# Designs tried in a protein design chat: VH-VL binders against Probable carboxypeptidase X1 (CPXM1). Part 16

Target 1, 162 residues: Probable carboxypeptidase X1 (CPXM1), of Homo sapiens (Human) (q96sm3r113to274)
Amino acid sequence: TGCPPLGLESLRVSDSRLEASSSQSFGLGPHRGRLNIQSGLEDGDLYDGAWCAEEQDADPWFQVDAGHPTRFSGVITQGRNSVWRYDWVTSYKVQFSNDSRTWWGSRNHSSGMDAVFPANSDPETPVLNLLPEPQVARFIRLLPQTWLQGGAPCLRAEILAC
Below, E stands for the ipSAE of ESMFold2; O stands for the ipSAE of OpenDDE; V2 stands for 0.75 times the mean of E and O plus 0.25 times the DockQ between their complexes.

## First folded at step 17 (VH-VL; framework fv_nivolumab)

Design y6 (from w2 with light chain S30N; at its last look DockQ between E and O 0.80; V2 from the best seeds 0.00; counts 0 for: pae E 2.7 > 2)
Fold by ESMFold2, look of step 17:
Structure y6 (fold): chain C 162 residues (1-162), chain A 118 residues (1-118), chain B 107 residues (1-107)
Amino acid sequence: as target 1 above (162 residues)
Amino acid sequence: QVQLVESGGGVVQPGRSLRLDCKASGFTFSRYAMHWVRQAPGKGLEWVAVIWYDGSNKYYADSVKGRFTISRDNSKNTLFLQMNSLRAEDTAVYYCARVGYTRYFDYWGQGTLVTVSS
Amino acid sequence: EIVLTQSPATLSLSPGERATLSCRASQSVNRYLAWYQQKPGQAPRLLIYDASNLATGIPARFSGSGSGTDFTLTISSLEPEDFAVYYCQQYSNWPFTFGQGTKVEIK
């Protein structure tokens, strides 16, 4: 590791570079999928503290456009920051693309199959996963595989890249 | 199936106390903030109180502040409303309601009637 | 607190007709508005959240629109089970408040 954060937490990556397969509500969109973002509690502020896919989304994904070819080396995830309900992803896969149309996965060296990364077990504790092999691409997707039983796939993230 | 069942309603005299229970089933209760909402007979709906999913914070309508206490026991999947210093104006059907993705209510219980009468 | 005023108080219609229910807020609630249906002897049921999002399991004939202060619930073609009281609710500001209700009844 030595690659710095891409800038989801710091807002260096603008909201327009974040996309998702779906969002459960307007306050749980991809622009809320930033590490350490906090739910709003003030009058008029319903921006919540994660990206959450719709419960009916069979193939959820969260996507970051780095804007140019970038060497991705790791992912940090958190669950949902909220006082209303908790949710978190418990495992995910990672995919990469240069054109956001064709994707390849991060592979597990020992099995040769797509790597499945252990994710979160509570709302706030960050979990770091280094990619088995850094990948050069423009786009990175996190694809929740499992999440809290009876919940929704929700996450906040930071990407390590140089 | 999400189910919320209120109990503890009845007829009480003004100035007395009553505790309502709401038993939850069919979902992970400890995941959700919970609300109480009431409806006076023949009238509309009035929000009463909310409690965070972990019980850490609570908010109350002005009409009940200082008299009512919302609480929860996540180990028993139960929400409570302790109602003290009851007034005739507190006469209503009391519903427990589960939060949606935020502040609004996605599932409601059947309600329990509280009548405050001399 | 924010006052929600629903109109009309009563809407008398026949099955198959289009129902249009209005909710006006005393100040902006952005899109933080929900609609509920309540039948006699039953608990309220969520229809719409965030002004226009259809709740899970609610038929597509229900739709919501509006933002700020003026909101509308529309039932495109009334079915017999739709004759009920409808409430709007804001969750922008504490305390959360409801409109007084619109009764949709058989003409």
Scores: ipSAE 0.419, ipTM 0.790, lowest interface PAE 2.7, mean pLDDT 91
Fold by OpenDDE, look of step 17:
Order: sequence, then C-alpha cells, then structure tokens
Structure y6 (fold): chain C 162 residues (1-162), chain A 118 residues (1-118), chain B 107 residues (1-107)
Amino acid sequence: as target 1 above (162 residues)
Amino acid sequence: QVQLVESGGGVVQPGRSLRLDCKASGFTFSRYAMHWVRQAPGKGLEWVAVIWYDGSNKYYADSVKGRFTISRDNSKNTLFLQMNSLRAEDTAVYYCARVGYTRYFDYWGQGTLVTVSS
Amino acid sequence: EIVLTQSPATLSLSPGERATLSCRASQSVNRYLAWYQQKPGQAPRLLIYDASNLATGIPARFSGSGSGTDFTLTISSLEPEDFAVYYCQQYSNWPFTFGQGTKVEIK
C-alpha cells in the first residue's frame, strides 16, 4: 500500500547517484549500500554488502540522488553482509535537499524535532521506517546516529518513493 | 586493547601433528574473520588460512591444504590451527591475525614457533 | 597467485633521510594493498591499508601511494625506530600474498 522502491536494490539507481560522507574502504563504498546486496567473493571481486563510514567520521551520511524531485515516503535498512565481520546501524536521521547544499530534516510532528529512526539489530533483517510526513526533494540522506558498539556505521538501504 | 596470544608451538618430528591456539581479547572475537600467517626463520610472510567470523567457511594456502585445519570457538574467544602431517618446510613462527574492516590484517599476535625436524 | 616483488631488497639510509620502497604486483590488485613493518623478534604491524590509508596510530611520516600494479611506501624522514623490514600484501585475490620484504637498515 506504500510507495514502491526507488531502485537501490534493483540497480535502477545507478552508482553515480550514490554518495557518502566517507567510506571505510573501497569495498565498502556507497555503491555497496544497496538493500540485499551480498558480499562478493569470486573472481577477485571481493566486495562487501554495505556502505560503511569511517569510524572517525563525526557526521556520517549516505546520500541518494533521485535525479529529479521525488516524494520520499520511507526507508528500509539492513546491516552489513560480510564474511569478514558484521556491523549495523541502530538508528539514523533523514534529511532532504533540492540542491545538495541546503538540507532539512524529517521531523516528528508532535515534538518538532528531527526524527530518529530505529534501524537494525542484526545484519540481515530489513527494517522499514515510514517518514512521519512524505517529503518532496531530489536528494535524501541517511545519517547514522548510533551503531553496533566497537564498529562503524554500516548499512544497506532502499528508499521508498512515489 | 586488542590482544592476540598464540600458543602451542614447539618441536615435533616430521609426520606428527600439532595444534596451535590463539586467544583473543579486547574485542568481540565472534565479529571478525581470523587468519593464520607464518614466517619461516629468516624468511618472509606467508598466508596460511582464514576462517569466517561464524566459522561457516574456510580457505587455505595450497601449501597446507589437506593437512591443516583452521577452526574457532567463539564462546572461548579462541582460534585454532590443527596441523597434521607436518613437514620440515612447515617450520615457522605462526601468527594469528585479525581481519580489518576488509581483508588486511590490522592486529597480529606475537607468534608461536613451530619447529619440524627429525 | 599474485606475486608481489619489492625493491630494493635492502635500503641503507641515515636517520632523517627519505625512504622510498617499491612493491610491484604481477597483475592488478586495484588498491587492495597493505604495508606492514616488522622489527626483529616482533610481529608485523600494519602501516597502510588500501594503498594509501594510514592505519590508526601510525606516524604521518609514513605514506602509501599507487594503484593497479605499482605501489610505493614512503617514509619522509627516517627515525631510528623505522629501521626494520617492510612487507607489502595484496588482498585482491586468493590466496593473499606478501612481497619478499625490503630491509631498511642504517647506513
């Protein structure tokens, strides 16, 4: 009954439309932050299933460019799919922008504060959060707030939009 | 602080078996893939084996495949290397090493010496 | 397997001098290359990962560069504690492999 996926999982959204504040490693770049993407271990192409920010990144974010004004309605997140280790984000905020310079947050209607969304508690179980209010924007960012202790903010995501 | 402590090394005759242990502390052991890397006296480093964080898969260097078995007990924060049919060329300091965020080794133990000689 | 060839085998320098170490791969390893330092009687210590990322706690005088098949570790100004053996390691393909090492010794 909700909006369809934007296309991170289906690869409809190209890699060039995915950006991040930082990446822990080449194999953990934003292009790996796609829902249900699996760790690759074949033919010398060893990538993990997640974007991971650097541990020292004080304000990590994962950004999706919808390419045009889009009504975002929800977010699905997963943790890291990996043979090497596991990580996941436990909470995040969401921001929107039309020009990638000015950003506004998804806010709770009752408090007026930026909404903090609960995320994952294991690597694989998808967690859906609907936005308190759908937002029309070109860009959407997920901003990890908390994550597994001793790790880095790692996630896979899908964006719901219609 | 991350700490890895190898043990079990010693002198053995060719054809014999030996098991090495690596005790991990200072981190959640079960979250990390672990490796064994060895170094023959006066020589360079040689990757030996890896085991996934949950023990679901293992890979070995050709030089030890069929003879060595890597395993782990996450409840005891311990990595193991069972070495069978030991050969003189297996003589080396054996290090356990933790995987980083990816496939490099960010922490190493002090190593334990295995000497295979008749 | 991917063969890593380090050069020179031995590098004799004085404290304060610049050290340049080379690691060449038999085929592309992209940027999946690490550098380690090993002192006598000690375990290797990670210096650089992903070709150019400085590991935590490593002095800024260490730096890595390169991609594909040619990589360089640079020590801008050698300190007495930097005289050791340095290894490169690729983690692009199984099996993971190391270079044969470069010994940086005091002149």
Scores: ipSAE 0.667, ipTM 0.884, lowest interface PAE 0.6, mean pLDDT 95
ESMFold2 (binder alone), look of step 17: mean pLDDT 92; pTM 0.915

## First folded at step 18 (VH-VL; framework fv_nivolumab)

Design z1 (from y2 with light chain S30N; at its last look DockQ between E and O 0.06; V2 from the best seeds 0.00; counts 0 for: pae E 9.6 > 2, placed apart)
Fold by ESMFold2, look of step 18:
Structure z1 (fold): chain C 162 residues (1-162), chain A 118 residues (1-118), chain B 107 residues (1-107)
Amino acid sequence: as target 1 above (162 residues)
Amino acid sequence: QVQLVESGGGVVQPGRSLRLDCKASGFTFSRYAMHWVRQAPGKGLEWVAVIWYDGSNKYYADSVKGRFTISRDNSKNTLFLQMNSLRAEDTAVYYCARVGYTRYFDYWGQGTLVTVSS
Amino acid sequence: EIVLTQSPATLSLSPGERATLSCRASQSVNRYLAWYQQKPGQAPRLLIYDASKLATGIPARFSGSGSGTDFTLTISSLEPEDFAVYYCQQYSNWPFTFGQGTKVEIK
């Protein structure tokens, strides 16, 4: 019932194909936004446990370049892995592009509006969201809409794609 | 391609000091936290110490706290362990180890033997 | 700290046989458990991480399973090169700790 993982967790997707709107630090950059990645020993470590946007980022996004037109079918998210902090995205939207300049959203068929996907409520439990309709594109963005109150948008992800 | 090479082991009397070096190559050393792990002869593995990528944070196992100092020189791609007030129970092969993007040890050096004997 | 207890201490088997090694944690480590192989005179080599994921370059005859407190390393058909000592390691909580090892030896 789905496409296999694109390869964020497995490192098949290289760090250079991951981008984000902002990062709180190098140790919370997009290269850390990989499903099941784990933090180092202290907050602010080079090996922190998620991608986290800056709190002041008005339009946070996490982007994956599949390298070629790809059928995206789903997204799996986790919160931040950290022994010191709890942060997670609680909802997000998904956008697609072929050139990383013009974007279209995943739509909710019943309302005709952009779909909003329920995300995480704890640091580690993976949450799967199948797209309402698979999309063929080169780029996919996750756009956090809400996150843990008082925190920042942080996530780890895997993309399901054929 | 990743290589870690320890040196500085030897035989010393109790109460003396040694310094261990670990030379790194094949990766950007300054972006990784580094660890020391030891193995007493015929025994299992014991974590010893960690140092952050920039040297700012250091943590030690209780068995060595106050006697050992971990440090690094990112310009020389070298990790150090200064071992003072050595005891017989510090006799072990000492490995330097890297933690990559996860918290398990993905690369280990060949080890250097420290023997504390009177 | 989290204590890891491996069993059996020694496993005596012939080439071609299936080996099953156990690691029990004193408290839950979720899936944050790695397995290493160590041959005489060599440094440990990573086999399995996150309880069940095969490290790069490790043969498919190695597999891991479990979560929480009980974990298993399985070698489906022993090769001569597989006779070694195997350690589990947890990285769920500070400090990182290792099991005492299981020696797999030729019968």
Scores: ipSAE 0.008, ipTM 0.505, lowest interface PAE 9.6, mean pLDDT 88
Fold by OpenDDE, look of step 18:
Structure z1 (fold): chain C 162 residues (1-162), chain A 118 residues (1-118), chain B 107 residues (1-107)
Amino acid sequence: as target 1 above (162 residues)
Amino acid sequence: QVQLVESGGGVVQPGRSLRLDCKASGFTFSRYAMHWVRQAPGKGLEWVAVIWYDGSNKYYADSVKGRFTISRDNSKNTLFLQMNSLRAEDTAVYYCARVGYTRYFDYWGQGTLVTVSS
Amino acid sequence: EIVLTQSPATLSLSPGERATLSCRASQSVNRYLAWYQQKPGQAPRLLIYDASKLATGIPARFSGSGSGTDFTLTISSLEPEDFAVYYCQQYSNWPFTFGQGTKVEIK
């Protein structure tokens, strides 16, 4: 068995603890970057099922504030849940911080380089990546590196922590 | 570049049927919900119909419900509008439009004119 | 359906002048409002979405503001190519609806 989820899917992590570098729309804000969250058009929810960065955002990131030092061990990602279109991130990096100012990356043990994690190839299949080494920090960022051509980085996520 | 090209417009008598086509290029058609929007001569814009990117759902304006059918063939990058029981008030330029990241229309075709007249 | 009312019906201005167009919704549409430009014989072109976001390729002289029921499209300095009809559109509720349009014409 793996480490338990931090609580993005379960809403244990409040919206105020989710931030992003940009949003393609307020309906695609970081508060919608929660694993398995769905578009609520039929239920009167005007928001969609993903966080999406602006296309012009040169350095997009999705941030989770754990509220206290937390041992992060993994990340689960999905693409966008939407009736309008589909998008997903195909790869991302991970960074950590204790003060949201100074950041360090998750690095590959063998190469010493920042690890690039493979992400999604469809909107709904969750993809789990374990960190090469668990990291203790308050903040964690997902930094999309590649995504579907002609679109913007869109994702839903859950963070694993032990 | 994104292109949408409507075709199939023409002059028809009331009660007749007509099918419009919209050929898409320059983007992955199957990724996007598509809309039809029409504009009567000298008038404003009226939303007509939408179809989900995978064709799983459709919505229509009340003015065309039961008469118009929106459909798509993603393998052919083509959007369709089957118009039955046409009325004079259906006379308009019909535009196909691509959905943006949300429910606005980021690209439009040049339109095709449908004239319903006896 | 949500009714969008644009004003004025016609705006007569000279190149270089500032244009201010209004769109008022019969009920709140939050920020789910777009603006389009249409020139004679042409299809509409997206200018603004989500009330204030500039569409790709649109000149910076165009800007949108507002939320809820009152929205504004501003053209800071009119260029000759800006004389056209402008429509607002809400996508808060089905059916999506458009304003009746504002014609910006040369004085």
Scores: ipSAE 0.726, ipTM 0.899, lowest interface PAE 0.6, mean pLDDT 95
ESMFold2 (binder alone), look of step 18: mean pLDDT 92; pTM 0.916

Design z2 (from z1 with heavy chain K58T, light chain N93K; at its last look DockQ between E and O 0.88; V2 from the best seeds 0.69)
Fold by ESMFold2, look of step 18:
Structure z2 (fold): chain C 162 residues (1-162), chain A 118 residues (1-118), chain B 107 residues (1-107)
Amino acid sequence: as target 1 above (162 residues)
Amino acid sequence: QVQLVESGGGVVQPGRSLRLDCKASGFTFSRYAMHWVRQAPGKGLEWVAVIWYDGSNTYYADSVKGRFTISRDNSKNTLFLQMNSLRAEDTAVYYCARVGYTRYFDYWGQGTLVTVSS
Amino acid sequence: EIVLTQSPATLSLSPGERATLSCRASQSVNRYLAWYQQKPGQAPRLLIYDASKLATGIPARFSGSGSGTDFTLTISSLEPEDFAVYYCQQYSKWPFTFGQGTKVEIK
């Protein structure tokens, strides 16, 4: 009835299909933006548990290439998993594309405007947002709109798709 | 504006105890892991201890293990260092420091001087 | 424990000159190296993190380079306020350690 996970958490979607507008640090890249990923705690394992854009990035985005036309139905987000500091996105928009150049947004049916999805309020609790209308596309972007003041947008995600 | 203010330094005899406080303001204290770093007069910097943002874990330099205890009270925006069994080599300016996005220190307090002298 | 060795111990230069400071690690720290500036009677100030990323509010004349064991801090044209002691710090492996410092002084 519902669409299953695309495979960010499970690694069915490889790192090469994840892209972002920027990364705040080497250990906070888009390959860390996978639902339930955990920060490294051992010496020499400095990869943290989220994607974080640069603080100065004016238009942050996190992109998934499904590899082929795919019916996207929902998004699950988490905040940053870390012992150093907490960060999370509090709202985002969603965009789609077939060629990664021309993008269209998920719309709010009642207003006809771009939908703004409420995101996270703590580091770990996953938040599900079903799209108002499923979209067929190859690429999906999450575009953070608001996040904790005094930091960068940080998230982990899973995409629901058939 | 991020501010970190250490207090509790002073002159104390070897073997005695001292507690340092670090009062934070201008940011959400409970969001950040915190460190103590010290600098002996005329010398370089030495890391002392760290505590996770939620207080769930701590790590210490070998030179202070078993004698110093780092702790925090997030409701009071305060970091602590309890220093027991003080030695002459513990004489230093003690700084509290806030982590950046990962493990480096983005802001430091002004420091408080601890002198251990017989 | 990772030992960081800074060279030279003292660098005597005039305003407007280029300063080059070195930091060598006893084992690889990847890019997990920061640089701090400390003026007399003041706390250290973060300049560079992740070997080459400029901290917020730091002038563009400061730059960092290197990875693994060899790192460099460069000040492209010294200003009067840049005469200070500079420390490198690794955060790859516990315990975190600092170099002994390089003093940049006016000649």
Scores: ipSAE 0.540, ipTM 0.819, lowest interface PAE 1.7, mean pLDDT 92
Fold by OpenDDE, look of step 18:
Structure z2 (fold): chain C 162 residues (1-162), chain A 118 residues (1-118), chain B 107 residues (1-107)
Amino acid sequence: as target 1 above (162 residues)
Amino acid sequence: QVQLVESGGGVVQPGRSLRLDCKASGFTFSRYAMHWVRQAPGKGLEWVAVIWYDGSNTYYADSVKGRFTISRDNSKNTLFLQMNSLRAEDTAVYYCARVGYTRYFDYWGQGTLVTVSS
Amino acid sequence: EIVLTQSPATLSLSPGERATLSCRASQSVNRYLAWYQQKPGQAPRLLIYDASKLATGIPARFSGSGSGTDFTLTISSLEPEDFAVYYCQQYSKWPFTFGQGTKVEIK
C-alpha cells in the first residue's frame, strides 16, 4: 500500500488551501481540481469537474497548501469531468515550497533535470505518479506542461502524503 | 480555424418535417457539446436545443420539445436537427453553435433559413 | 425561465464615443452572462463570457462588468464596425435565454 491521500477528494483540504495561476471561469477554479469531482447536472450546481487554466496563461499551475510541513510522495491526476467538453493535461511538473515564494522542483534521479510526469489520456482514468524522491514541504504545485491541442490545461488531482 | 456550416433550410408547409445539418471543421468535433439557436426574422435569439459531446443527453426548449430532435454523428463531424410538425412560428434562421469552456457559445455558423408557410 | 432585459433598445452614437449597454436579469445568474455582437445578415459573435472575460480575438475596447442581476457591456470608443445589435445571454439555468438586444446605430 502507498501513502494516504492528503484530502482533496475527501474535502479534508479546504477550498481556501487550493490556488491556481489562473482559471477559465469561476466554475473551473482550483476548488474544482479535486479528484473524482463531477460536473453538476442539476439546477443550482454551477460548477464543473476540473480546474482549468486560461489558454493565455503561459505558466499555469495548481497549488495545494498542506497547512504544515508535509512529506509529499505522489500525485494522482484526472482530466475534466464535463458534459460540455473534455480536456486533460498530458504532462506536468511538480514544485515544492515552504513559503510559497521560493520553489524547487522534483528532479529525475538519472538526469538531474526537472521530472516531467506523464498525465492523462482520457478524462476519467486516474493516473498515479510517485515522486522520484519524497519531499517535505508545505506547498506543492502541479505545473501542466502539455495538454490536448486547441484547449487549456484542465485537471483534477489528489496528493499523496505520509 | 473553427467553422460551422448549416444546411437543409428551405420553405415547407405547416405540419411537414425538415432536417438541418451542421458540418463542423477546424476542431475535434467530438470534444464539444453543440447547440441549435434560432432567430425569427427581425427578432432576437432563442435557444433551441443542446446535445452532449458524446450524444449521451439532450435538452430542448419548451417551444420545440416533442417535435424537434437534436443528434450528432461524431464520425462525420455533423450535427443534426430533425424538425417535425413544423409551425409558422418555427420560421427562423437556425444557427448551430459550439459550446465554450462553459455554457456560452464561442462559435456560430452562418445559419440556414427555415420558412414555414401555407 | 430567467428573463434578460436590455437597455436601451436603441443607442445612437457617433464614432469615437463611449457606448454603455445594460442587461438586467429577473434573478441572479451569478457571473454566467455572455455578450454577443450581430451585424445584419451575419451570425452572432461572442464578445464577452463569464460577465467580464474578453473572448479571443475581440478588441480591448470591449469590456464587460457586473454580477448577479446587473451587467454592463462597454465599448470605450466606437469604431465604425461596432454599429450592430448586441445581445446578452445567461447560462446559469435552463433554458438558456437571451436579452431582446440593443441596437447601436450611428447618429
Scores: ipSAE 0.717, ipTM 0.897, lowest interface PAE 0.6, mean pLDDT 95
ESMFold2 (binder alone), look of step 18: mean pLDDT 92; pTM 0.920

Design z3 (from z1 with heavy chain T102I; at its last look DockQ between E and O 0.79; V2 from the best seeds 0.69)
Fold by ESMFold2, look of step 18:
Structure z3 (fold): chain C 162 residues (1-162), chain A 118 residues (1-118), chain B 107 residues (1-107)
Amino acid sequence: as target 1 above (162 residues)
Amino acid sequence: QVQLVESGGGVVQPGRSLRLDCKASGFTFSRYAMHWVRQAPGKGLEWVAVIWYDGSNKYYADSVKGRFTISRDNSKNTLFLQMNSLRAEDTAVYYCARVGYIRYFDYWGQGTLVTVSS
Amino acid sequence: EIVLTQSPATLSLSPGERATLSCRASQSVNRYLAWYQQKPGQAPRLLIYDASKLATGIPARFSGSGSGTDFTLTISSLEPEDFAVYYCQQYSNWPFTFGQGTKVEIK
């Protein structure tokens, strides 16, 4: 039926394997870009429920290092879980790499161009996108293309992989 | 442009009530948590209350707990502060403030003066 | 509740000089500290959040540093518009609290 979760939600993928182009706040770093993660409200816990890039980031990306060659088959995204404000990505592209330096994109077979995946329209509803063709790589990036105006791209994610 | 305009301030006797309004424009009001912060004449800043963007929860400073109520009407882009059992120590300029991405305040209104005097 | 102590209370300087303002917290606030500027008769304006991140539209002469309990706001070269009162604010713990302010005035 499909590949299981890589383990962003379950914490099987450690924080050290998550990286991003930027973070809008310390509490909105890539370690918060995990599916179903929740906003923290306790004293000393500034961690909110998403990764958000900086507003001025012209090329935002969220990256997962699987640690070894891995067959990626799909992506699940959510918007930001928060009490402070809502934010979500509305579309993204996906890229892959074996060395984190050279990247190739998931392609839309009908157009021959990079596939653009529809993402979220509310904070909590998960949206699944299966890749047109599974890809074998070590690294996967989500590259937000559009998001709510007047803010930065914010997301939580899970990766489906074998 | 983000604008926050407070109104409803004035002179009131101790023990009486007053309601402050904060009208928002230039942004999606229902997207943001909102705070009230006050400043006594010639003094520093004191946080008063917060309400979450959907109105589901509220927190208050101990100095106003049980006497003040924060609320919002997202359909009218308006934040409220109902101030009951007013005391002389409540005399201040009251600001509404929008949270940035998390907790801190990125935009402030011009303030409205509340004077509680006998 | 966390007490923020600002020093000095007043800083008298000339345009073009470097200003260094201190904020000390009674317990660690990690990086959860903001700085605001307030001119007479005006509302506060956000300068710095997360200890060192510059708010939108704030000139690069403003910078923030520190973590834990000791924080600094630096204005590298004072301009006439920078003479104001500056407040630090912690947002680590409820209730959120402000320092008492540092007034930066023309010598």
Scores: ipSAE 0.688, ipTM 0.879, lowest interface PAE 1.2, mean pLDDT 93
Fold by OpenDDE, look of step 18:
Structure z3 (fold): chain C 162 residues (1-162), chain A 118 residues (1-118), chain B 107 residues (1-107)
Amino acid sequence: as target 1 above (162 residues)
Amino acid sequence: QVQLVESGGGVVQPGRSLRLDCKASGFTFSRYAMHWVRQAPGKGLEWVAVIWYDGSNKYYADSVKGRFTISRDNSKNTLFLQMNSLRAEDTAVYYCARVGYIRYFDYWGQGTLVTVSS
Amino acid sequence: EIVLTQSPATLSLSPGERATLSCRASQSVNRYLAWYQQKPGQAPRLLIYDASKLATGIPARFSGSGSGTDFTLTISSLEPEDFAVYYCQQYSNWPFTFGQGTKVEIK
């Protein structure tokens, strides 16, 4: 069954532990990058169901602070939940850090190059990727590499750790 | 480039019906919620209606509820506004507008004039 | 509904001058406010969204500021093509509403 979720979906991870390189809108900030989070316009929630980077962001990233050294083992991604439009990331890289300054990537066992993980092809279907090797770090970043044509990188995520 | 072209406007008598079309091009129409916004002559802008990108939901201004119906055909990249029981106060230029990433309007059509007069 | 009140109703200025337009909301709209420009016989054009974010293709002389209930659109140096009507719009709550507009005209 694998490792348990870190707690993005369950809100165990507080909003203050989520950061991003940019946000397309205040309603699309990193605090909305939580797996299965829903757009809440109808219930008075002014925020949408995803983090979205700015289109001009050349190096977009979504960051989770685990708060302490944590053994990351996998990532679950999802597209944008919205009544306004749909977007999703189609591929991403993963990086780790202990101090949020020096980063190292998840690499393929075979090639030694940074692994590119396939992501989503629709807004709602969760896509699980296990890391080639679990990594111990405090911080983990998802770095969108490709996304739906004509849009911006938008995602919801959960991190697996044990 | 993004294009929105409204059509169907004209002069009608009160109580009659009219349907407006908005043809979209230059983007994947089915990805975006679409709105109608109107502007009475010499007046400001008034939001009229919205339809979700997949047509699953619709909302209307109180002034048009029960009389207007917004719809879309994503296979034809076309937005519609069926206007029934038209009133003089419905006289306006009607714009179709695309939603941005959220609830602002990033592109507008040129508008089509609807005149309700006896 | 949330009422947006723009001021002044008319702003008479010369090319090269700074224009400052106000939009006040009857209740907080957070930063969910957009600005549009409309010239005679034309459709509105998006200038600013989320109170301060410049829309794609809009000249840098346009800027937006504010949050909550008080918002400002600034044109640092008016160009001849900037003389038009400007509307603010809130998208915090249904129904979405517009201000009554400010006309920027040539002095």
Scores: ipSAE 0.636, ipTM 0.886, lowest interface PAE 0.7, mean pLDDT 95
ESMFold2 (binder alone), look of step 18: mean pLDDT 91; pTM 0.904

